# Ledger of designs, part 36: VH-VL binders against Nonsense-mediated mRNA decay protein 2 (upf2)

Target 1, 242 residues: Nonsense-mediated mRNA decay protein 2 (upf2), of Schizosaccharomyces pombe (o13824r41to282)
Amino acid sequence: LKKNTAFMKRCKSSLTSENYDSFIKEIKTLSLKKFIPEITAAIVEGMMKCKATKDILSSVKIVWALNLRFSTAFTGPMLANLYCALYPNPGYSLCHESYFELKQNENEVSEKDRSSHLLKVRPLLRFLIEFWLNGVVGTPEDFVSYLPSTDSNDKKFRKPWFEEQNLKKPLVVLLFNDLMDTRFGFLLLPVLTSLVRTFSCELFTTEDFEDKETLELVNRLNPVVWRTYLRKSLNSYVDKLE
Below, E stands for the ipSAE of ESMFold2; O stands for the ipSAE of OpenDDE; V2 stands for 0.75 times the mean of E and O plus 0.25 times the DockQ between their complexes.

## First folded at step 17 (VH-VL; framework fv_mosunetuzumab)

Design n1 (from k4 with heavy chain L100K; at its last look DockQ between E and O 0.49; V2 from the best seeds 0.68)
Fold by OpenDDE, look of step 17:
Structure n1 (fold): chain C 242 residues (1-242), chain A 120 residues (1-120), chain B 112 residues (1-112)
Amino acid sequence: as target 1 above (242 residues)
Amino acid sequence: EVQLVQSGAEVKKPGASVKVSCKASGYTFTEYYIHWVRQAPGQGLEWIGWIYPNSGDTDYNEKFKGRATLTADTSTSTAYLELSSLRSEDTAVYYCARSKYFTEYYFDYWGQGTLVTVSS
Amino acid sequence: DIVMTQSPDSLAVSLGERATINCKSSESVLYSSNRKNYLAWYQQKPGQPPKLLIYWASTRESGVPDRFSGSGSGTDFTLTISSLQAEDVAVYYCQQYYSYPTFGQGTKVEIK
């Protein structure tokens, strides 16, 4: 129990490259199954604190190791927690009924609060992309079952884009579209710009690659149709800001 | 034109604190990171930390944690480095520098530098 | 920390000749997700701050002359000045930003 507690504490506070070997060893040896809910919550918190590429990559590998060991039992809840964390408060989260009132209450969130939240959103989005590129995250089918269903009054807690028609689309595409739907307004622009720069080829390129090996890899992970889609979405977002 | 203008040279005693300023102009102050890098005489460059002025978020080199404090005033577009418990080894030219993107910490603009001398 | 090691420590080159500076990282600074090398090069003249020359190992900063070029991947990088000019006399630094920023010890380039 002590070791497990320490593991969770490190997930929360020390998701770094320096602790990578220790994490991998513990993931292989500790009995963690009972603590999956706490671990996933802790990891999401740890993700928010990553500020270097090396640490992000190490953390991705740690999550990958956990996914390998526990599969959807881990990845599902982790994604659910990550998704919920992308929103400023429960009132604007896909995980709560209040989501459907978002349009009415969106103005209640101050710019300051939005800015503050974006500090956390930035690394989380990076992780989402990394998970996608590493095959940890695919489509909403891997995630939707871990979101709340309808309440006793058939009120939905999910966004409309979790419908059947979107279940086969890349989750990253859906999430990007959601974020660009003016929730953060112009405040999101620096974050998106950074992501576009970092993952321009993987997410947004519509041109041919000089490196055919890279092109083949990118096409396998994210076909040009979705890259084109994301580019258009981004353009639309920018246009709305003008 | 992007400019980072730093405060003048400082002379301090061991154990004292120094606060160096960096005034930014020619760009949107809140959209970029301000880093601090020092260079001892005849030596290489050492990264101290960064601040994101918009949020006040910071990150530090472990070597300087607890001793260096980065702050920013968005109203004046000025970043500050405060270094406490000064030692002779802290004698260096201190630079502020700008970076643009999250996790991409290369520096496209630099201040002119501030010499901090620590001597008994 | 990622340690950056440059070679040589000093280099004397005749005007108009090629200058080559090497930089080695203690571990790879290639980001597998986007296949970019998180490596920058700077030029520093006496009494001045460093000036950015190259980022992502081979992308030249705006305003930097074409005679400057960066190459390499993983752990081994090279800055090349194709034709050394008098104004190129300076100390050059490589810097990784794959992790928290660290710099090479510098290479002094002089005219022979």
Scores: ipSAE 0.838, ipTM 0.936, lowest interface PAE 0.5, mean pLDDT 88
Fold by ESMFold2, look of step 17:
Structure n1 (fold): chain C 242 residues (1-242), chain A 120 residues (1-120), chain B 112 residues (1-112)
Amino acid sequence: as target 1 above (242 residues)
Amino acid sequence: EVQLVQSGAEVKKPGASVKVSCKASGYTFTEYYIHWVRQAPGQGLEWIGWIYPNSGDTDYNEKFKGRATLTADTSTSTAYLELSSLRSEDTAVYYCARSKYFTEYYFDYWGQGTLVTVSS
Amino acid sequence: DIVMTQSPDSLAVSLGERATINCKSSESVLYSSNRKNYLAWYQQKPGQPPKLLIYWASTRESGVPDRFSGSGSGTDFTLTISSLQAEDVAVYYCQQYYSYPTFGQGTKVEIK
């Protein structure tokens, strides 16, 4: 029990590349099934603290190890928690016009919500895309049943991603359509630019690689049709900046 | 013209604290990370941490956690490094520097440096 | 952390001659998702802060003369000054940003 408590504390505060080998060993050996709810909450909190490329990538591997052992019993709640942390306000992001209109009525609340969202956006968006690239998630259908109800009183509203027509669409396409929606303006341009720079080859290039091994890997992860779509969407977004 | 202008040299006793300022001009202060890097006399460069003024978010070199505090004042476009419990090995030139994008921590503009001397 | 090791510690080169500085990281700084090497080079002249020369291992910063070039991948990197000028006398540092930033110990370039 003491080892399980220490494991969850490390998930929450020490999700680092230096601890990777320890995490992998403990995931293989500890009895963790009863603690999955705590683990999913702790690891999402830990993700928000991963702010270097190496720590993010080692943490993706740690999550994959948990996915291999517990499958959807871990991955479903983890993705639901990740989504809710990424979108803490009903249906809005920091840059949504309605978010800023609420700011006029209660400025301190809007500033706190914006600051909290900005703190979360950079690492959590990076993790969601990495999880898609590594097969942890493919579509909204993979975790929609783990989301909280949208019925009433303080329940979180869902993005259109979870409407029937979108449930089987690639999650990263839905995510980037949302990020490139100009109703949010261009306040997230640095975040979007960083993501495009980070995932340029796997999400946005339309060229074929001369190295067959590299080409095969990229096409398995993200078919050329979706890379072409994302590239055209990005070009449209850039044109609106002009 | 991008400029990062730092506060003047400081002389401190062991156990004291120092607060170095870095005033930014010529660009949108909230769009860039501000990093702090130090260089002990005759030594190389050591990264301390960063702050993103837009959100107030920070990250620190583990070596400095608990002693270093990074803050930013967006109304004055000024970043601050506070280093507490000073020791003689903290004698160094402290630089602020900026980077643009998350995880792309290379530094296109640097402040002039602030010499902090810790001696009795 | 990722240790950056430069060689040589100092280098004396005649004006107009080629200067070559090597940098080795203790682990790869290449990220597969963008095929970029997370490696930068800086020039530091006496009494001045460092100045960015190269990022992504081989991309020159705006305003940097084309006599400066960077090459290498993974763990082994090179900064080349194709024709040394008097104003190039400085200490040169490599820096990785694949993890928390770390710097090489520096290479002092002098005129022979």
Scores: ipSAE 0.645, ipTM 0.860, lowest interface PAE 1.7, mean pLDDT 85
ESMFold2 (binder alone), look of step 17: mean pLDDT 95; pTM 0.964

Design n2 (from k4 with heavy chain N54L; at its last look DockQ between E and O 0.60; V2 from the best seeds 0.69)
Fold by OpenDDE, look of step 17:
Structure n2 (fold): chain C 242 residues (1-242), chain A 120 residues (1-120), chain B 112 residues (1-112)
Amino acid sequence: as target 1 above (242 residues)
Amino acid sequence: EVQLVQSGAEVKKPGASVKVSCKASGYTFTEYYIHWVRQAPGQGLEWIGWIYPLSGDTDYNEKFKGRATLTADTSTSTAYLELSSLRSEDTAVYYCARSLYFTEYYFDYWGQGTLVTVSS
Amino acid sequence: DIVMTQSPDSLAVSLGERATINCKSSESVLYSSNRKNYLAWYQQKPGQPPKLLIYWASTRESGVPDRFSGSGSGTDFTLTISSLQAEDVAVYYCQQYYSYPTFGQGTKVEIK
């Protein structure tokens, strides 16, 4: 129990390259199954604290290792928690009523609060993309079953990610579409610019690649049809800002 | 035009503190990271840390943790480096520099530098 | 920390000739996901701050002359000045930003 507690604590505070070997060892040896709910929550919190590329990559590998060991039992809840973290209330609590409250009072959210939220969301978005690129995340079907159940009235507050028509679309596509909605306005621009620059080939390029190996990989993960779609969405977003 | 203008040279005694300023102009101050890098005489470059002015979030080189403090005043678009418990080894030109995006810590604009001399 | 090592420490080249500076990282700075090398090159003249020349190992910063080029991947990188000019006399630094930023020790380029 002590070791498990320490593991969870490190998930929250120390998702770094320096701790990578320790995490991998513990993932292989510790009995973590009973603590998956806590671990997934802790991981999401830890993700929000990553500040370097090397640490992000190490963390992605850690999550990948957990996914390899526990499969959907881990990845599902982790993605659910990550999703919820994208939609906090003014108190930055996870999902459930907080999401609904935010949706109902979206116009009442201050610019400061939106900015603060975006700063936390930025690393999470990076991780989502990385998970997608590494085959950990694909479509909303990967985690929709782990979200809280909603009645007919509550469904109106949900994003359209979980509609039948969207369940098989790339999660990254849905995510970017959501982000480029009017929710954040111009405040999102720095975040998007950063992501576009970092993942221009994977997400937005419509041109041919000089490196055929990369092209093949990108086409397998994100076909040109979706890259084209995202590019158009981005253009539309920019146009609306003018 | 993007500009980073730093405060003037400082002379300090060992054990004292120094605070260097970096005034930014020509861009939205809150949207970019400000880094601090120092260069001892005739030596290479050493990264100290960064601040994100919008949130005040910071990160430091482990070597300077507890001794360096980065702050930013958004109202004046000015970043500050405070270094305490100064040592002779801290004698260097200190630069502020801008980086563009999250986790992309290369520097497209630099201040002119501030010489800090620590001598008994 | 990722250690950056440049070679040579100093280089004398005749005007109009090619100058080549090498930089080696203690570990790979190639990010597998986006296949970008997190490496930059700077030029520093006496009494001035460093000036950004190259980022992502091979992308030239705006305003930088075409004679400057960056190449390499993983752990081995090269800055090339195709035809050395008088104004190119400076110290050049490589810098990785795959992790927390670290710089090479610098290479002094002089005219022979």
Scores: ipSAE 0.743, ipTM 0.892, lowest interface PAE 0.6, mean pLDDT 88
Fold by ESMFold2, look of step 17:
Structure n2 (fold): chain C 242 residues (1-242), chain A 120 residues (1-120), chain B 112 residues (1-112)
Amino acid sequence: as target 1 above (242 residues)
Amino acid sequence: EVQLVQSGAEVKKPGASVKVSCKASGYTFTEYYIHWVRQAPGQGLEWIGWIYPLSGDTDYNEKFKGRATLTADTSTSTAYLELSSLRSEDTAVYYCARSLYFTEYYFDYWGQGTLVTVSS
Amino acid sequence: DIVMTQSPDSLAVSLGERATINCKSSESVLYSSNRKNYLAWYQQKPGQPPKLLIYWASTRESGVPDRFSGSGSGTDFTLTISSLQAEDVAVYYCQQYYSYPTFGQGTKVEIK
């Protein structure tokens, strides 16, 4: 119906707190199952346009509502689309010099991917961590089967953290290892710093939480051993800034 | 050392456009958001929008969409606000201000302000 | 938009005494994911731009005297000047950044 087309257009361009109630009502009432592939693509594009904390939070809740209705049929493809938007060159970390037109390897990332990288990384990284925190995703295993396959001449590299031993690691551990890649300098330092400021308690603290419910949730999602690992990695990163 | 230096006062007639400049110095221009905030005489502060010079991305208060255009010239470390279809209600001091982190839109340094007067 | 309402509109305080300014938001500005309040305070003297005093509701900006303190959470916030100085005569604004920025209407602080 025309309502389904309008819904998908709003997913693409109008993921806002002002539209939250309308989205929730439409998710409960519209016949959307046939359009899940289109919805997953549209909603990832809409997430790239969320630039205020309140809109990001409302969009996480909208995604959660779609997850409640469609489960893995929605979240699998949605997470795969989000990953592919963040990693259009899956062999490269987010800090790879080619995204920043440094001296070497400037030809290995298309001009389109290079120009869009700086626009995507802030909102999409924030959403991925929010989805992890709120239970939409835990590990790469939740969406790996929806990723593109390597073609016959092996030109599409799967990101190494999708190897078997890494599929059950907390997603944020793998993500922050990529963000703290210093082989090409400190190209995403403001982005890393913003995420550390926003999520330091959930990712890096080894101290007790005041609220036991929060402590139990964080320990289930990101055990203290991994928070300790991430803090050591961050300290190493900071030491290299000197 | 950090400075945001704005262009001088403007007097405009209704229906005209104005372009205010904001030249940054003492820091890496492309690392910070540049926001524009206005203050009508004897009134409070109203946010207009921001530009992120590194990516060229912008965002606007819905009230000003279609009339305000934010641009930046990284070679001169200068941000610009252009406001079109001016009305007397647009008479205000226009400030540029900076913020550092995504979604953390509080402003640690401000320009000196540019008075724009709109009258017939 | 999140509406910010300050009280009082003006305040007269004796030199060296405590000044208290309240700010209420129309909805919570507490971000549950990091448990921080997305609230800032500014000082504006006549003919000057605003000056940042406090962010995250209670964190003083570098170089701001410790007589300025912020408190509160959720929807109710307070700026306190513990011992008013002559140079503190100004208009004070609260501002939220949980959504796109909005400011309170301002509180004028004068010496009684």
Scores: ipSAE 0.701, ipTM 0.877, lowest interface PAE 1.3, mean pLDDT 86
ESMFold2 (binder alone), look of step 17: mean pLDDT 95; pTM 0.964

Design n3 (from k4 with heavy chain L100P; at its last look DockQ between E and O 0.77; V2 from the best seeds 0.00; counts 0 for: pae E 3.4 > 2)
Fold by ESMFold2, look of step 17:
Structure n3 (fold): chain C 242 residues (1-242), chain A 120 residues (1-120), chain B 112 residues (1-112)
Amino acid sequence: as target 1 above (242 residues)
Amino acid sequence: EVQLVQSGAEVKKPGASVKVSCKASGYTFTEYYIHWVRQAPGQGLEWIGWIYPNSGDTDYNEKFKGRATLTADTSTSTAYLELSSLRSEDTAVYYCARSPYFTEYYFDYWGQGTLVTVSS
Amino acid sequence: DIVMTQSPDSLAVSLGERATINCKSSESVLYSSNRKNYLAWYQQKPGQPPKLLIYWASTRESGVPDRFSGSGSGTDFTLTISSLQAEDVAVYYCQQYYSYPTFGQGTKVEIK
């Protein structure tokens, strides 16, 4: 039991490549099933602290190990917590609509906490794409049933993603539509640029890949019709900058 | 034109502190990471840490954690390295350098360097 | 820490001939998710800061002459100067950014 508490503490504060082997051993040996809600919350908090590629990749492997042991009992709540961390203040845009809502309730939250949170979600966006590439998540269907119900203000999650026609769309398409939404300006341009540079082949290329296995995986997860759509959206976004 | 202009050479005694400045121009200061890298005479390069001026977030090489403090003043587009409890082994040229994006920590622009000499 | 080891420590090459510098990392710097190697090369002349030549193992930085090329993957990397010029006399460093940055010890290139 003390080992379980230590495990959850490390998920929250020490999700690093240095601790990878210890995590894998403990995932195989500890009795964790009753603690899944705590683990999913802790691990999303730990993901927000990852600042180097090696730690991000090691963390993806740790999440995959938990997925192998607990399947949707872990990944569903984990993805729901990840979504809620990305969208702490419900709205259409990742940045502007969230600020608008928080400003209307500013006596309930601090400006420092709002700004710090928005900047700290950079690794979460990268984790979402990593989970998509590794098959942990494909569409909103994979976690919609794990989201909290709407509260009295109907603002706990982004409703359009979970409409029937969107439940089966590749999650990355919905995410990048938000990132490339210029109605609120170009607030996340550096984040978008970094993601495009890192994952351009998987999200935006219309060319065939040399590696047949990679091509088959990418086409299954994000068919060429969606990559073409995203590329056109990116070109439109860039044209508005010029 | 991107420029990183550093403060002048410093001579310090063991146990003292030094604060090196790095003034950025020619780009949006808050959108890029500023790293600090040092080079002892005749030696290779050693990474100290980074600051992201937009948020004030930092991270450090464990070797320097507790002795190095990175700060930034967005109103003057200036980053600072403060290194405390100086030892003779800290004698080096200290560079500020820019990296373009999150996790892409390669250095596309460098300051001219600041020689810090620690001697009795 | 990922340890970067260069070879040779120094290299003398005739003008117009090929210079080859090797860099080995103690663990892979290939990010399998995007198939990119998180490896950069720098040139440093006496009294000057380092200058970026190559990033992602093989992508030349803007303004870097075509005679500079990078290759390799995983743990083994090479910087090649296809036709050495007098202005290429410098110390060359590899650097990984798969984890927090670490540098090779440097390779001095000079004219034979």
Scores: ipSAE 0.467, ipTM 0.784, lowest interface PAE 3.4, mean pLDDT 83
Fold by OpenDDE, look of step 17:
Structure n3 (fold): chain C 242 residues (1-242), chain A 120 residues (1-120), chain B 112 residues (1-112)
Amino acid sequence: as target 1 above (242 residues)
Amino acid sequence: EVQLVQSGAEVKKPGASVKVSCKASGYTFTEYYIHWVRQAPGQGLEWIGWIYPNSGDTDYNEKFKGRATLTADTSTSTAYLELSSLRSEDTAVYYCARSPYFTEYYFDYWGQGTLVTVSS
Amino acid sequence: DIVMTQSPDSLAVSLGERATINCKSSESVLYSSNRKNYLAWYQQKPGQPPKLLIYWASTRESGVPDRFSGSGSGTDFTLTISSLQAEDVAVYYCQQYYSYPTFGQGTKVEIK
């Protein structure tokens, strides 16, 4: 129990490359199954604290290792918690604190609160993309069953990721569509720009890759049709900001 | 035009503290990271830490944790480095520098540097 | 920390000739997810701050002359000045930002 508690504590505070080997060892040896709900919540919190590329990659590998051991029993709840962190509301209580008090109308949220929320979710958005790139997840079908049931009231706080027509779409496509929504307006621009630059080829390129291996991987995960779609969406988003 | 203008040279005694300022202009101050890098005389470059002015979030080189404090005033678009418990080894030119994106810590604009001399 | 090692420490090249500076990282700075190398090159002249030349190992910063080019991947990188000019006399630094930023020790480029 002591070791498990320490493991969870490190998930919250120390998802770094320096602790990578320790995490991998513990994932292999500790009895963690009964603590999966706490672990997934802790990991999401830890993800928010990652500040370097190396640490992000290490964290992704840690999550991958957990996924390898526990499969959907871990990955599903983890993604559900991550999603809820992206879209906190009073109707959902999946171990995450609301970043701001949601008003009856989402448009009533202050710019300051929206900015604050965006800063907190920036790492999470990165991780969603990373999980996709590393084959941890691909579509909303991977974790929709782990989300609480929705009613008419809850629907206003959720993006249409889990509609039948979207369940089999690449997660990153849905994510970027969400980012390009008018919800945050120009406040999303720094975050979006960063992600676009970081993953320009994977998400937006319509040209051939020099690296054929990369091209094959990208085409498998996010075919050119979706990259083209996202490029157009991005252009449209920018146009609306002007 | 993007500019980072730093405060003037400082002379301090060992054990004292120094606070260097970096005033930014020509861009939206809150949307970029401000880093601090120092260079001892005739030596290479050493990263100290960064601040994101919008949130006040910071990260430090482990070597400087507890001794360096980064702050930012969004109203004046000014970043500050405070270094305490100064030692002779802290004698260096201190630079503020801008990085454009999350986790992309290359530096596209630099301040002119501030010489901090620590001597008895 | 990722250690950056440059070679040589000093280089004398005739005007108009090619200058080549090497940089080696103690571990790979290639990000597997996006296949980008998190490596930058800087030029520093006496009494001035460093100036960004190259980022992502091979992308030239705006305003930088085309005689400057960066190449390499993983742990081995090269900055090339195709035709050395008088104004290119400076110390050059490589810098990784795959992890927390670290710099090479610098390479002094002089005219022969």
Scores: ipSAE 0.804, ipTM 0.923, lowest interface PAE 0.6, mean pLDDT 88
ESMFold2 (binder alone), look of step 17: mean pLDDT 94; pTM 0.957

